# VH-VL binders against q0atu2, part 108

Target 1, 119 residues: q0atu2
Amino acid sequence: MLDKKARIRTSREYRNVFEKGKRLSGRFLIIYYVENALDNNRFGFITNKKIGMAVIRNRIKRQLRAIVREYQGQVKNKHDIVLVARAGIGKSSFEGMEKDYIAIMKKAGLFARNANKID

## First folded at step 6 (VH-VL)

Design k26 (framework fv_daclizumab)
Fold by ESMFold2-Fast, scan of step 6:
Structure k26 (fold): chain C 119 residues (1-119), chain A 119 residues (1-119), chain B 106 residues (1-106)
Amino acid sequence: as target 1 above (119 residues)
Amino acid sequence: QVQLVQSGAEVKKPGSSVKVSCKASGYTFTSYYMHWVRQAPGQGLEWIGYINPSTGYTRYNQKFKDKATITADESTNTAYMELSSLRSEDTAVYYCARGDEWYSDFDYWGQGTLVTVSS
Amino acid sequence: DIQMTQSPSTLSASVGDRVTITCSASSSISYMHWYQQKPGKAPKLLIYDASSLESGVPARFSGSGSGTEFTLTISSLQPDDFATYYCQQYNSWPLTFGQGTKVEVK
């Protein structure tokens, strides 16, 4: 689970990232990201009804939080990042979501140099 | 049930303005963006812009930036689009359409309002 | 602006036919939708996010594709399917539609 300081919590903060941020899409994920004026990164998670029933959406949200937490040390500091699950994510495995996250973060230039070399 | 009901057909002279309304019901008005799309007789679809009813934030197609003004009234669940300095080339059916914030998929449409600009 | 070009602009078909409509984007996109419009009516969402079938849409409709080439397929055309079909990208502002493909009786 992510620390409270590392989470985007308000609708206004989500709106800011969506409207001002850059967008990059992966196979199962879309990320929106913008530099913040804080000392840390913050993450948001969007799983809407297009994905499926609440049970599926809640599972996806938990799995995405776990993936983000695992790789948080590799993310360049001072960014607000929102992960939006695409409709097809419900058919993905945990490993599939993880690989997509790594690929999209690398492509966005948000992973530190060492993370890019390892992967 | 979700429904978008638009105001009736308008016949206008060149140089005048027209304001089209779109009344929403059956869902939380502030949870979706309201988009406007036009279709000239026998032609395809052209996106004009949207409003986020919860914030009042608008985004326009640059082609329509000085032509269209989109507003929303949360108290009546109604979106509006005003077209100024009407020309014959503005003759079209104008649609409001509900769109998801992340996908801009138009799952519900108004019935359309025919605006005819002629002498 | 991303330009969406549909092919063909018009096609003639018979009930029971397999119908394929292509949409080409001027640059690589990940996000697009398909709509159906019948004369005198507002468009109706058929497929969202390239391949996801909208609720209430018959299973004979399917979408596929990625990058710059996207396809809408009707596996066995029904009388209700004679209509104009539009693709729409939502990858970049402004949102843009294809010019439309009219499916008419052969």
Scores: ipSAE 0.012, ipTM 0.651, lowest interface PAE 8.1, mean pLDDT 87
Fold by OpenDDE, second read of step 7:
Structure k26 (fold): chain C 119 residues (1-119), chain A 119 residues (1-119), chain B 106 residues (1-106)
Amino acid sequence: as target 1 above (119 residues)
Amino acid sequence: QVQLVQSGAEVKKPGSSVKVSCKASGYTFTSYYMHWVRQAPGQGLEWIGYINPSTGYTRYNQKFKDKATITADESTNTAYMELSSLRSEDTAVYYCARGDEWYSDFDYWGQGTLVTVSS
Amino acid sequence: DIQMTQSPSTLSASVGDRVTITCSASSSISYMHWYQQKPGKAPKLLIYDASSLESGVPARFSGSGSGTEFTLTISSLQPDDFATYYCQQYNSWPLTFGQGTKVEVK
């Protein structure tokens, strides 16, 4: 699990990202991202009813947290990043989500160009 | 059930202003954004902007940034759109529409308010 | 702004026909919603996020597509389906709609 300091936890923090940040859409994810004044990145996760029942939403959230944790060290510093699950994510595989995450983060310039899956 | 009820038709002179209201019911007003969309006679749909009723945050289409002012009153579950310096080109049906924070799909619409601008 | 172009602008069809409406975006987008509008009425959401059917919408409606090309399909046109349909993108601000496709009786 992500460390507490690496999590967006308050509604105010989320709103700041949504209102002031940039948005980029992938196949299964939308990311909102904004620079922060910290020495670390913080991540937030949104899984709404459009992606399915609570059990699905919770599963997706766990999977996204796992992905973010795995690639955390490859993300440029000083960003608040919120991942919003798209409606079709419930039918996606973990690998598909991971691929989408990598692609969208690279497109956003938040990953180094040479960021790769950790084997 | 979710309902959005707009104020009645308006007939205005050029140069005047009009304020259209949209009263929401059947859901938590502050949990959704309220968007405004216009449709000129026989024409398509144009997005004007939205407000987050919980924070008052607004986003506008640049085309309407100097034309429309969107506000909301949480105490009455009512969103407002004021149009200033009305011209004949502003003649249209104006809709309020509910949208969530993530997808900006409009699942519920007001009945529309016809604003006619004529000398 | 992202321009949305629907094809065709007008479509004549009969009950029972398979109807396909396309929406082309001026740039690659991820989100597309589809609405139905009847004269004198507000638009009605049919499909959200390209392919998700809105609650209460008949299963004969479906959406597909990605990138710059998206499609709304009515598998078997019903009398209640004669209307104008609009696509809408949520990839970039401002939100933009297609010009509409009027489905009329042949």
Scores: ipSAE 0.503, ipTM 0.872, lowest interface PAE 1.5, mean pLDDT 93

Design k27 (framework fv_daclizumab)
Fold by ESMFold2-Fast, scan of step 6:
Structure k27 (fold): chain C 119 residues (1-119), chain A 119 residues (1-119), chain B 106 residues (1-106)
Amino acid sequence: as target 1 above (119 residues)
Amino acid sequence: QVQLVQSGAEVKKPGSSVKVSCKASGYTFTSYYMHWVRQAPGQGLEWIGYINPSTGYTRYNQKFKDKATITADESTNTAYMELSSLRSEDTAVYYCARGDEWYSDFDYWGQGTLVTVSS
Amino acid sequence: DIQMTQSPSTLSASVGDRVTITCSASSSISYMHWYQQKPGKAPKLLIYDASSLESGVPARFSGSGSGTEFTLTISSLQPDDFATYYCQQYDSWPLTFGQGTKVEVK
């Protein structure tokens, strides 16, 4: 559901965030983030082999995109942000992932209070 | 079968330099970071830095930024670490270790290279 | 830098004993790993992300903890387990290891 302009799409763009960005860990998520030269935010999503089978990794990726979409308006503009799922995320609930996302974004100084949620 | 094979032991005089190699096989060399870790005789482990073989990007422990230079050659699947201005305190076993991009969990290690610095 | 302190530095144990090793971080961390090192060998990954068993590692090894206190447990010590154990944090750069815990024969 994220517009093309709001997605990190190329391996080069992902590498830029990993190598130059700041890193912050939550319970189920790790974020890498860097200020960009654009007028908008871009998001990337990584689910590696430690998460589990492809069906689980694809589910997690879809759920993380939904969470990002719900809180997109509360994220400070001009950032490239990559969400990396930790090994234990496969056992978490959607609400658990959502709570972790909010907590880590606030700790990073990227997420304002009064986040609006879309059902 | 993943293997990391390091070059042999070196005996060097103070003030000289040494270059240790780490040849990778059994996996896609550019899909993982290559880290370097040292262990002085009878002591614990100390992280030196890493290289992303895909981009050539390096990150160093501040303690080693003027001491270590890490490089990689994709054509031979070999990572290198050069140590300059050697002192007796640099006497240690030096390991290369494969790390996942997100976790930095060292699942495969080279056998180690003993570098002895003495007059 | 985040400092990792292990306790005890050395422990003497017998085959069949339950062994517990603690790792304390100087600040709250979300992420750490455990390694085993046998004399003359490179370290071996045992536990990643505090509690996940690495492939091929015996089930007698387990990890737990969060925040600043992490524990590695060997439920029934085997002869092959006499080694030095290291914790490692990944929460911030630079990566740092504990000083090691040597498990030796009683």
Scores: ipSAE 0.018, ipTM 0.698, lowest interface PAE 6.6, mean pLDDT 88

Design k28 (framework fv_daclizumab)
Fold by ESMFold2-Fast, scan of step 6:
Order: C-alpha cells, then sequence, then structure tokens
Structure k28 (fold): chain C 119 residues (1-119), chain A 119 residues (1-119), chain B 106 residues (1-106)
C-alpha cells in the first residue's frame, strides 16, 4: 500500500537504520529511526519467525502497512523508520496495533500533527 | 542442531592477552549477531559487546571498550574475543551467545570459557 | 546505564510452591528477557519480550509487567526449577542484567 519511494527495500538499508538509529519500544511494536538525506520518509517492516506462521506474519505486515499509510501525513519529514513486530503482536487486534503505533510515534517526537485523528 | 562451541580454559599472567573462540554450527552464521557475556566466580552476568558477522560492525559496553576486541571469520563460522592487559579482576567465565538483530534475546549459548588470571 | 534490580536476591521454596521474582528498572523500559542458570551451566532463555514463552520451556513459567516493574512467575515449582534467574533489558545499550535471584530448597 505504500509508494515504492516510501519503502525501505534492502537488508543493508534495514541494518543501517537498526545499527545507527534511535530505538523506542511500544506494547506490540519497536521502532528504529534515523534522519535521512532524502526529501521523504521511508518505512520498513520486520515480522520475524517468533510471531508465528507465514499466514499470520503476512497478515500483520499488511495491517502495519495500512496503519503507516493512514498516518503517513502526520510523520515529520526526512526519516527512515523501521517497524519491528514483537512476538505478542499476533494476539493484538488491528485497533490495538494502531493505538500502539500512534503512542510510540508521538513519544518519539515523530508526529507533526495530532495523531489521535483529531485536528 | 544449533551449537556454539568455545575454546578451552586459559590460565594467563597479569599484563598478557588471551583470545577466546566460539565456533558456530547448525545455522547461517551471518544471520545472527554474536554477543559476549562474562560471569566472575559467584557473580552475575555482564554484557561485553557484540559483532554483526555479516558487516563486521561491533558494539561494546564502554566498560570493556579498551579491554575487549571482538572479531568474526565467516570462512570458519567462528567469532573471537581478545582480552588485553589482563588483571586478576578479569578472571571469569566468558560466554558467547547468539542474539537476534531485533530482540537481542540469547537463545543459544556457548558452554563458556574459564579465563584465570594469576601470577 | 539502565540498572536492573531483582527482588528477592535469594528465595527459599518447596516443590509445588508458586514462586514470584520481580525485576525493577531504573528507568521505564518496554523490552526485557528472563533467563535461568543452573550451577556449572550457561544461562537458558525462558521468556523473551517480557511475556513470550521460549520454545521448549514449560508452561508453568510466565512473565508480565511494564514500565519499571516486571515479574517472572513459576506457577508450581518443580525440582528442576531450583536455579538462579536473571532479567535483562534491551531498551538501551549497554545491555544490562539484574543481579540474579537464587531459588533454593526450603
Amino acid sequence: as target 1 above (119 residues)
Amino acid sequence: QVQLVQSGAEVKKPGSSVKVSCKASGYTFTSYYMHWVRQAPGQGLEWIGYINPSTGYTRYNQKFKDKATITADESTNTAYMELSSLRSEDTAVYYCARGDEWYSDFDYWGQGTLVTVSS
Amino acid sequence: DIQMTQSPSTLSASVGDRVTITCSASSSISYMHWYQQKPGKAPKLLIYDASSLESGVPARFSGSGSGTEFTLTISSLQPDDFATYYCQQYNDFPLTFGQGTKVEVK
């Protein structure tokens, strides 16, 4: 669901964000983030084997992309952000994931607008 | 299946150096970080640092920055830790442990290498 | 550095007891793990990500908590569970462990 320019694609790019970035943990998500030298934000998504079977990991990855897409306009410009799904995310609802995302992005200081969907 | 096998016990004089090895098998060596943790006799666990075998990138606990040097050899699936300028307080069991890039949960450990520093 | 303090340092218990070990962080953390160590052996991962049970670990082990207070619970202590338990944070580098809680025979 995200434009190709807004996605982190290669394992090397993911590792750069992980190794040089700041980190903040939520209930179901961990974010790693760094400022980039680009004109836009880029997002990466990690759903590893600890979450469950491929069908569950694929569902969660799609849901996380949808959440990021929905709030894309609120994110401060010039950041590479990697979302890592924690093992417990498989037990979360879509709403639970969404609330966790909003909370961690606000705490990281990465949201420029009111992230509660209230202007 | 997954195994981490460390080199044998060492007895060293103060001021000398020691190099401990950790040979990995049963998984793709470059897919996990290798951490080093020590435990002095009758004491708790203390994290030393890690290496990403894929990139050679290392991160150290600042307490060990000038004491420990961590390296990896992909051709032999072996990680190494060299300790320099040994003192009696460096006497400890040194463990290598496999950690996920994102979680740093140590799911497999080497058997430990006892390093004794005595004159 | 984030300091992890465990309570109690030593716990005497009997087989069948419910055992609770607490880990307190010097600042708020979201991410931590629990390990078990038996004499002469390397530590073993029990719980990762505060509440997720590691594969192969008996269901009597559970983890909970958030912020600065985390708990490891053994619902019905077995003979194999007499060991030292360690918490570890992964909120910031350096990675730090608690001082350990020794669970010994009453």
Scores: ipSAE 0.032, ipTM 0.708, lowest interface PAE 6.4, mean pLDDT 88

Design k29 (framework fv_daclizumab)
Fold by ESMFold2-Fast, scan of step 6:
Structure k29 (fold): chain C 119 residues (1-119), chain A 119 residues (1-119), chain B 106 residues (1-106)
Amino acid sequence: as target 1 above (119 residues)
Amino acid sequence: QVQLVQSGAEVKKPGSSVKVSCKASGYTFTSYYMHWVRQAPGQGLEWIGYINPSTGYTRYNQKFKDKATITADESTNTAYMELSSLRSEDTAVYYCARGDEWYSDFDYWGQGTLVTVSS
Amino acid sequence: DIQMTQSPSTLSASVGDRVTITCSASSSISYMHWYQQKPGKAPKLLIYDASSLESGVPARFSGSGSGTEFTLTISSLQPDDFATYYCQQYSGDPLTFGQGTKVEVK
């Protein structure tokens, strides 16, 4: 899925993004984001128990990672970004999650104008 | 299973301080934020602030930042809120409430502590 | 601060009635929750994230809405439902509650 270097791994790093970052919300997702001092982007994924059972949470997390990976080349460099799934995301389609992600990232100013999958 | 037990009612003079406790049990204390909310007699709910027991990080409603001090003791699974320079308008029931860090929904509440400020 | 305005402030209803309470935010919000409070007791979470039913809460309670307009509905009012209901937003700092809607016996 995502390169190891592109993943937020520690609770301390997640806390930094949550407490010091900006927040922007979509229909199914909320993103928290902050500039980092690295030369690459890092992503984190939160699927809270409010989404549903572990099987559903794990499916959603896998799908979000796939979406992020597909569009990673269009994200402005040097950001730590945490995606938090809203409670209703379990009832959305993959396409619905993908569309929401693109819309949020564009609104946050983190995406190129025309976000499409890179060849 | 999850329980938040608060200290008993207090009657205080204007200008004094009061420290209310909230003892948590039945869950991992450091996995949730602890919020404080007050309710003046016959009035609605007003958010005071929270603490992240894992880090000690606190956030306050601007209205309360010079009045309330929120702390937590991980060894006893207890959160505290101290109110200084008490005035009659601080008379209220004070609640602690457990909140998810991402949602800030209060799924468990303490029973409330009535603080009465009178001469 | 994001102001949460509830309507109505008070309503009188009978057992079996459909009850609707509205919450309006002064700006668009991401997360909001609904609570029930009975006299002398702490509030109880009913609905989180606008439309998700909290575990153990009866199915007659439902929430809907997005942006600035949110609704709590009780499809068939029961005696246990006479209480004050509060909405809460999480999107802005500070967290704010609506002023409350009291549902009382007609």
Scores: ipSAE 0.015, ipTM 0.660, lowest interface PAE 7.5, mean pLDDT 86

Design k3 (framework fv_daclizumab)
Fold by ESMFold2-Fast, scan of step 6:
Structure k3 (fold): chain C 119 residues (1-119), chain A 119 residues (1-119), chain B 106 residues (1-106)
Amino acid sequence: as target 1 above (119 residues)
Amino acid sequence: QVQLVQSGAEVKKPGSSVKVSCKASGYTFTSYYMHWVRQAPGQGLEWIGYINPSTGYTRYNQKFKDKATITADESTNTAYMELSSLRSEDTAVYYCARGDEFYSDFDYWGQGTLVTVSS
Amino acid sequence: DIQMTQSPSTLSASVGDRVTITCSASSSISYMHWYQQKPGKAPKLLIYDASYLESGVPARFSGSGSGTEFTLTISSLQPDDFATYYCQQYNSYPLTFGQGTKVEVK
């Protein structure tokens, strides 16, 4: 489970990320991200009607939260990050979503897997 | 039924300004972005920018940042686009289009407003 | 900016034909839509997110592709399908459209 402090909770906070953040796309995910003034990262999750029925959207949300939680320690601190699921995500495997998440986070420069190495 | 109704055709002299309106009905105005797209005679489509009616936040194609000003009035469910310092090259049909917040897929369009700039 | 280039620019076809239109992006993209425009009218959304048919659009329309090459197919052209077709990317701002493909009577 993600801690309450690690979740984007209000519509105002989501709106800030969409409007002022950077956008980067993967195969099944779009991320919007912006630096915050907090001591921690916060994550938001959006599954709109283009994904499918409520049961599918709820499953996808749970799977995305599990993926984010697993890789929480790899993410550069002080960011608000919103994951938006694309229409095709409902046909993806858990492993497919996980690989897409890692790829997009690395491309965004948000993945600190090699943080002890200086460029 | 969702409907976007634009103001009528305009004939303007070079150097003047024009303000086009787009009145929305049949949906919650603040739930979608309103985009503006133009089409010069015999040419293709060119994206100008959008407004988020919920916040008033705007994003512009850099080409139009000094040309177009997009606004919205939530009390009347109306979006506006003002074009300044008109030139003959601005002669085009201007469309408003409703876009999903995440996909920018234009599922409903206004009928278009022809703006003719001639000396 | 991401440039979207359509091929062909003009296509002559007969009713019943299978029509294929391609759209090439100047860089790899994941996100694009297809629109239909008839003379004197606003464009109409046909396909969103490369391959998903918009509600109310006939099943003869389909989309496919990934990366830099995307395709719109009309399996059996109807009289109502003679129009100009546009692709649009939404991978990055500014949003950009292809130059259009006009499907006209042979």
Scores: ipSAE 0.071, ipTM 0.736, lowest interface PAE 5.2, mean pLDDT 89

Design k30 (framework fv_daclizumab)
Fold by ESMFold2-Fast, scan of step 6:
Structure k30 (fold): chain C 119 residues (1-119), chain A 119 residues (1-119), chain B 106 residues (1-106)
Amino acid sequence: as target 1 above (119 residues)
Amino acid sequence: QVQLVQSGAEVKKPGSSVKVSCKASGYTFTSYYMHWVRQAPGQGLEWIGYINPSTGYTRYNQKFKDKATITADESTNTAYMELSSLRSEDTAVYYCARGDEWYSDFDYWGQGTLVTVSS
Amino acid sequence: DIQMTQSPSTLSASVGDRVTITCSASSSISYMHWYQQKPGKAPKLLIYDASSLESGVPARFSGSGSGTEFTLTISSLQPDDFATYYCQQYNSYPYTFGQGTKVEVK
């Protein structure tokens, strides 16, 4: 599980990221991201009804949190980042989601070189 | 159940302004963005911008930044678009469309409002 | 701005035909949507996020593609399918549409 400090929790905070942030689309994920005024990164996760039933959405959300936790130390500090799962993610493998996350974070300029180990 | 109902056709002179309304029903108005799209006679679709009715935040196609002003009234579940300094090339059918915040998929559309600009 | 170009601009087909419409983006994009529009009516969402079928849309419609090339396929054209079809990118602002592909009776 992500530390409380590293989670976006309120609707207000999510809206700020969506409305003022930059957007990048990957194969299974969309990220919205904006620089924050804190001393840490915060992550949010959106899995909507287009993905599938609650069981699928909950599985995807847990897998995304695990991926973010694994690579948290490689993300440039002071950003609020929201991951939105695309409809097709329900049929992806964990490895597929992980590769997509790394690719979009690198494209956004948010990742350090050490994330390349998976390449 | 979801319905978007737009105001009626308008005939305007060059240099005038027009305000088109879009009344939403059958869903929580503040849970979706409201987009505006135009279509000139016999031509394709062109995205104008959106409003988040929950916050009042707007985003515009730069082409329309000085032309269109989008607003929303939560108390009446109505979105508005005002077009200023009308020219003949603004003659078009103007649509409001409901968009999911993350996919921007326009799943419900108003019936359209024909705005004709002529001398 | 990302320019979306559809091919063909007009297509003549018969009931039962397999119809394929292509949408080309001027820059690599991840995903897009497809809409159907009949004369005098507002557009209707058919496919969202390149390949996901919108609820209530017949299974004969499908979408595929990635990068710069996307396709909408109608596996067995029905009379109700004679319409104009539009692609839309939502990868970056401003959102842009293709010029449309008119599917008409042969």
Scores: ipSAE 0.018, ipTM 0.699, lowest interface PAE 6.7, mean pLDDT 88

Design k31 (framework fv_daclizumab)
Fold by ESMFold2-Fast, scan of step 6:
Structure k31 (fold): chain C 119 residues (1-119), chain A 119 residues (1-119), chain B 106 residues (1-106)
Amino acid sequence: as target 1 above (119 residues)
Amino acid sequence: QVQLVQSGAEVKKPGSSVKVSCKASGYTFTSYYMHWVRQAPGQGLEWIGYINPSTGYTRYNQKFKDKATITADESTNTAYMELSSLRSEDTAVYYCARGDEWYSDFDYWGQGTLVTVSS
Amino acid sequence: DIQMTQSPSTLSASVGDRVTITCSASSSISYMHWYQQKPGKAPKLLIYDASSLESGVPARFSGSGSGTEFTLTISSLQPDDFATYYCQQYNSYPWTFGQGTKVEVK
């Protein structure tokens, strides 16, 4: 579970990231990201009905939050990042989602040099 | 039942302007982006831009930045597109289309408005 | 801008045929959609995110592909399927469409 301070919570905040942010797509995930004026990172998660039933969408959100939490220490500070699950994510394994997340974050240049995983 | 109803066909002289309307019903107008797409006779589709009716934020295809102005009136659930300095090559059917902000899959379209530019 | 090129531009087919339409992007993309347009009508969304079938669209339509090469397949062509098909990329602005593939009666 991510701390409350590390979550994007309002529709307005989500739209700010979408409208002003950069975009990068992976196999199962799309990220939107923008530098914020805070001293911490915030993450948002989007899964729509196209992914599947509520049980599946909630499972995907929990798994994505766990992945984001595990790699928090590697993310460059002061960013708002929204993860959007692609329709095919429902067929992915946890490991597949994790690998996709790492790949897109590295490609976006969002992983800080010399950062460590959060235990 | 989602519907997008556009204004009727227009015949305009070169150098004039035209304003096309798109009235939305059957959903919360501010929850979706409204896009504009044109199609010249016998040709393919070309994206013009969008508006977020909730914020008034607009994004344009650079090709249309000085040609098109997109607005929305939340009180009437109506989006507008004004085209300025009309030329014969602006003759086309203009569509409004509803898009999800995260996927931009145009799931509902207006019926189209034919704009003919002739002397 | 990312250029989307469709192949073929026109194809003639008979009811019951398997039809395949290709869309090639000028650079690698991860997100694209397919639309169907009948004469005098607005386009209709068929496939989103390359392979996901839009609600209400018949199961004979399917999409596949990644990177620069994407395909739309109609497994058994029906009379209602004679139309022009367009691909669209949603990877970067401006969003761009292919030139269209017209599927007509043989």
Scores: ipSAE 0.050, ipTM 0.712, lowest interface PAE 6.0, mean pLDDT 87

Design k32 (framework fv_daclizumab)
Fold by ESMFold2-Fast, scan of step 6:
Structure k32 (fold): chain C 119 residues (1-119), chain A 119 residues (1-119), chain B 106 residues (1-106)
Amino acid sequence: as target 1 above (119 residues)
Amino acid sequence: QVQLVQSGAEVKKPGSSVKVSCKASGYTFTSYYMHWVRQAPGQGLEWIGYINPSTGYTRYNQKFKDKATITADESTNTAYMELSSLRSEDTAVYYCARGDEWYSDFDYWGQGTLVTVSS
Amino acid sequence: DIQMTQSPSTLSASVGDRVTITCSASSSISYMHWYQQKPGKAPKLLIYDASSLESGVPARFSGSGSGTEFTLTISSLQPDDFATYYCQQYDSYPFTFGQGTKVEVK
């Protein structure tokens, strides 16, 4: 899982990212992101009731955390990033979510030039 | 039962100001954003801006940034929109609408307040 | 600003007809909603996030599309469906609406 220091934990911290951050939409994901004053990145995950029952939301959160963990080393430092799952994500494959994440992060300028790390 | 109840119709002179209220009930007021949308007679819908009642943070359509001021009073569960320097083209029905933080889908609307600007 | 253009602007139909309304965005968007407005009333959310049916909305309503082209379909028009329909993008600020499509009695 992601270390405690790499996670957005409080309602206030989530609010800050939503209100002051930039937004970029993909097929299954939205990201909200803002530069922070820390020496590390922090990630938040939102799976709202529009996705489905708790068991589905928990599965999606687990899969998104795994994707974020895999590509953590490619993300530019000093950012708070919140991933919001869209209603249709429950019908996506793991690979589909992974590709969407990589595409969004590259478009946001948050990934290194060679960030497509599927090897 | 969610309800948004707006103040009554106003007739104002050019150059004056008007303040419209929107009283919320049936949900936790600070858990949703409150948006304002207007509709000129026989015309379509135009988004003005929103407030996060929990923080007081506002975001405006640039067209309305110097025209509209949106505020909220948590103690009375009421949102307000003040329009300044009224002109005849500000004649419209003004709606408040509840939206969530990431989808901004307006699931509940006030009944509307007609503001008529006439000399 | 992203411009949302609806087609047709006015549509005449009879009860039982299949009605399709289109919404075209001036730039590729990922997020849009559909609303219904009856005369003298506030708009009502029908479809959110292009294809998700809002709770309490009849199953005859459906949405589809991606990129720049989106459609709202009413599979079998009912008397209660004569109204003006609006699309809205929320991909970027400011949020913008289409000009509306009026569905009226033939």
Scores: ipSAE 0.014, ipTM 0.669, lowest interface PAE 7.6, mean pLDDT 87

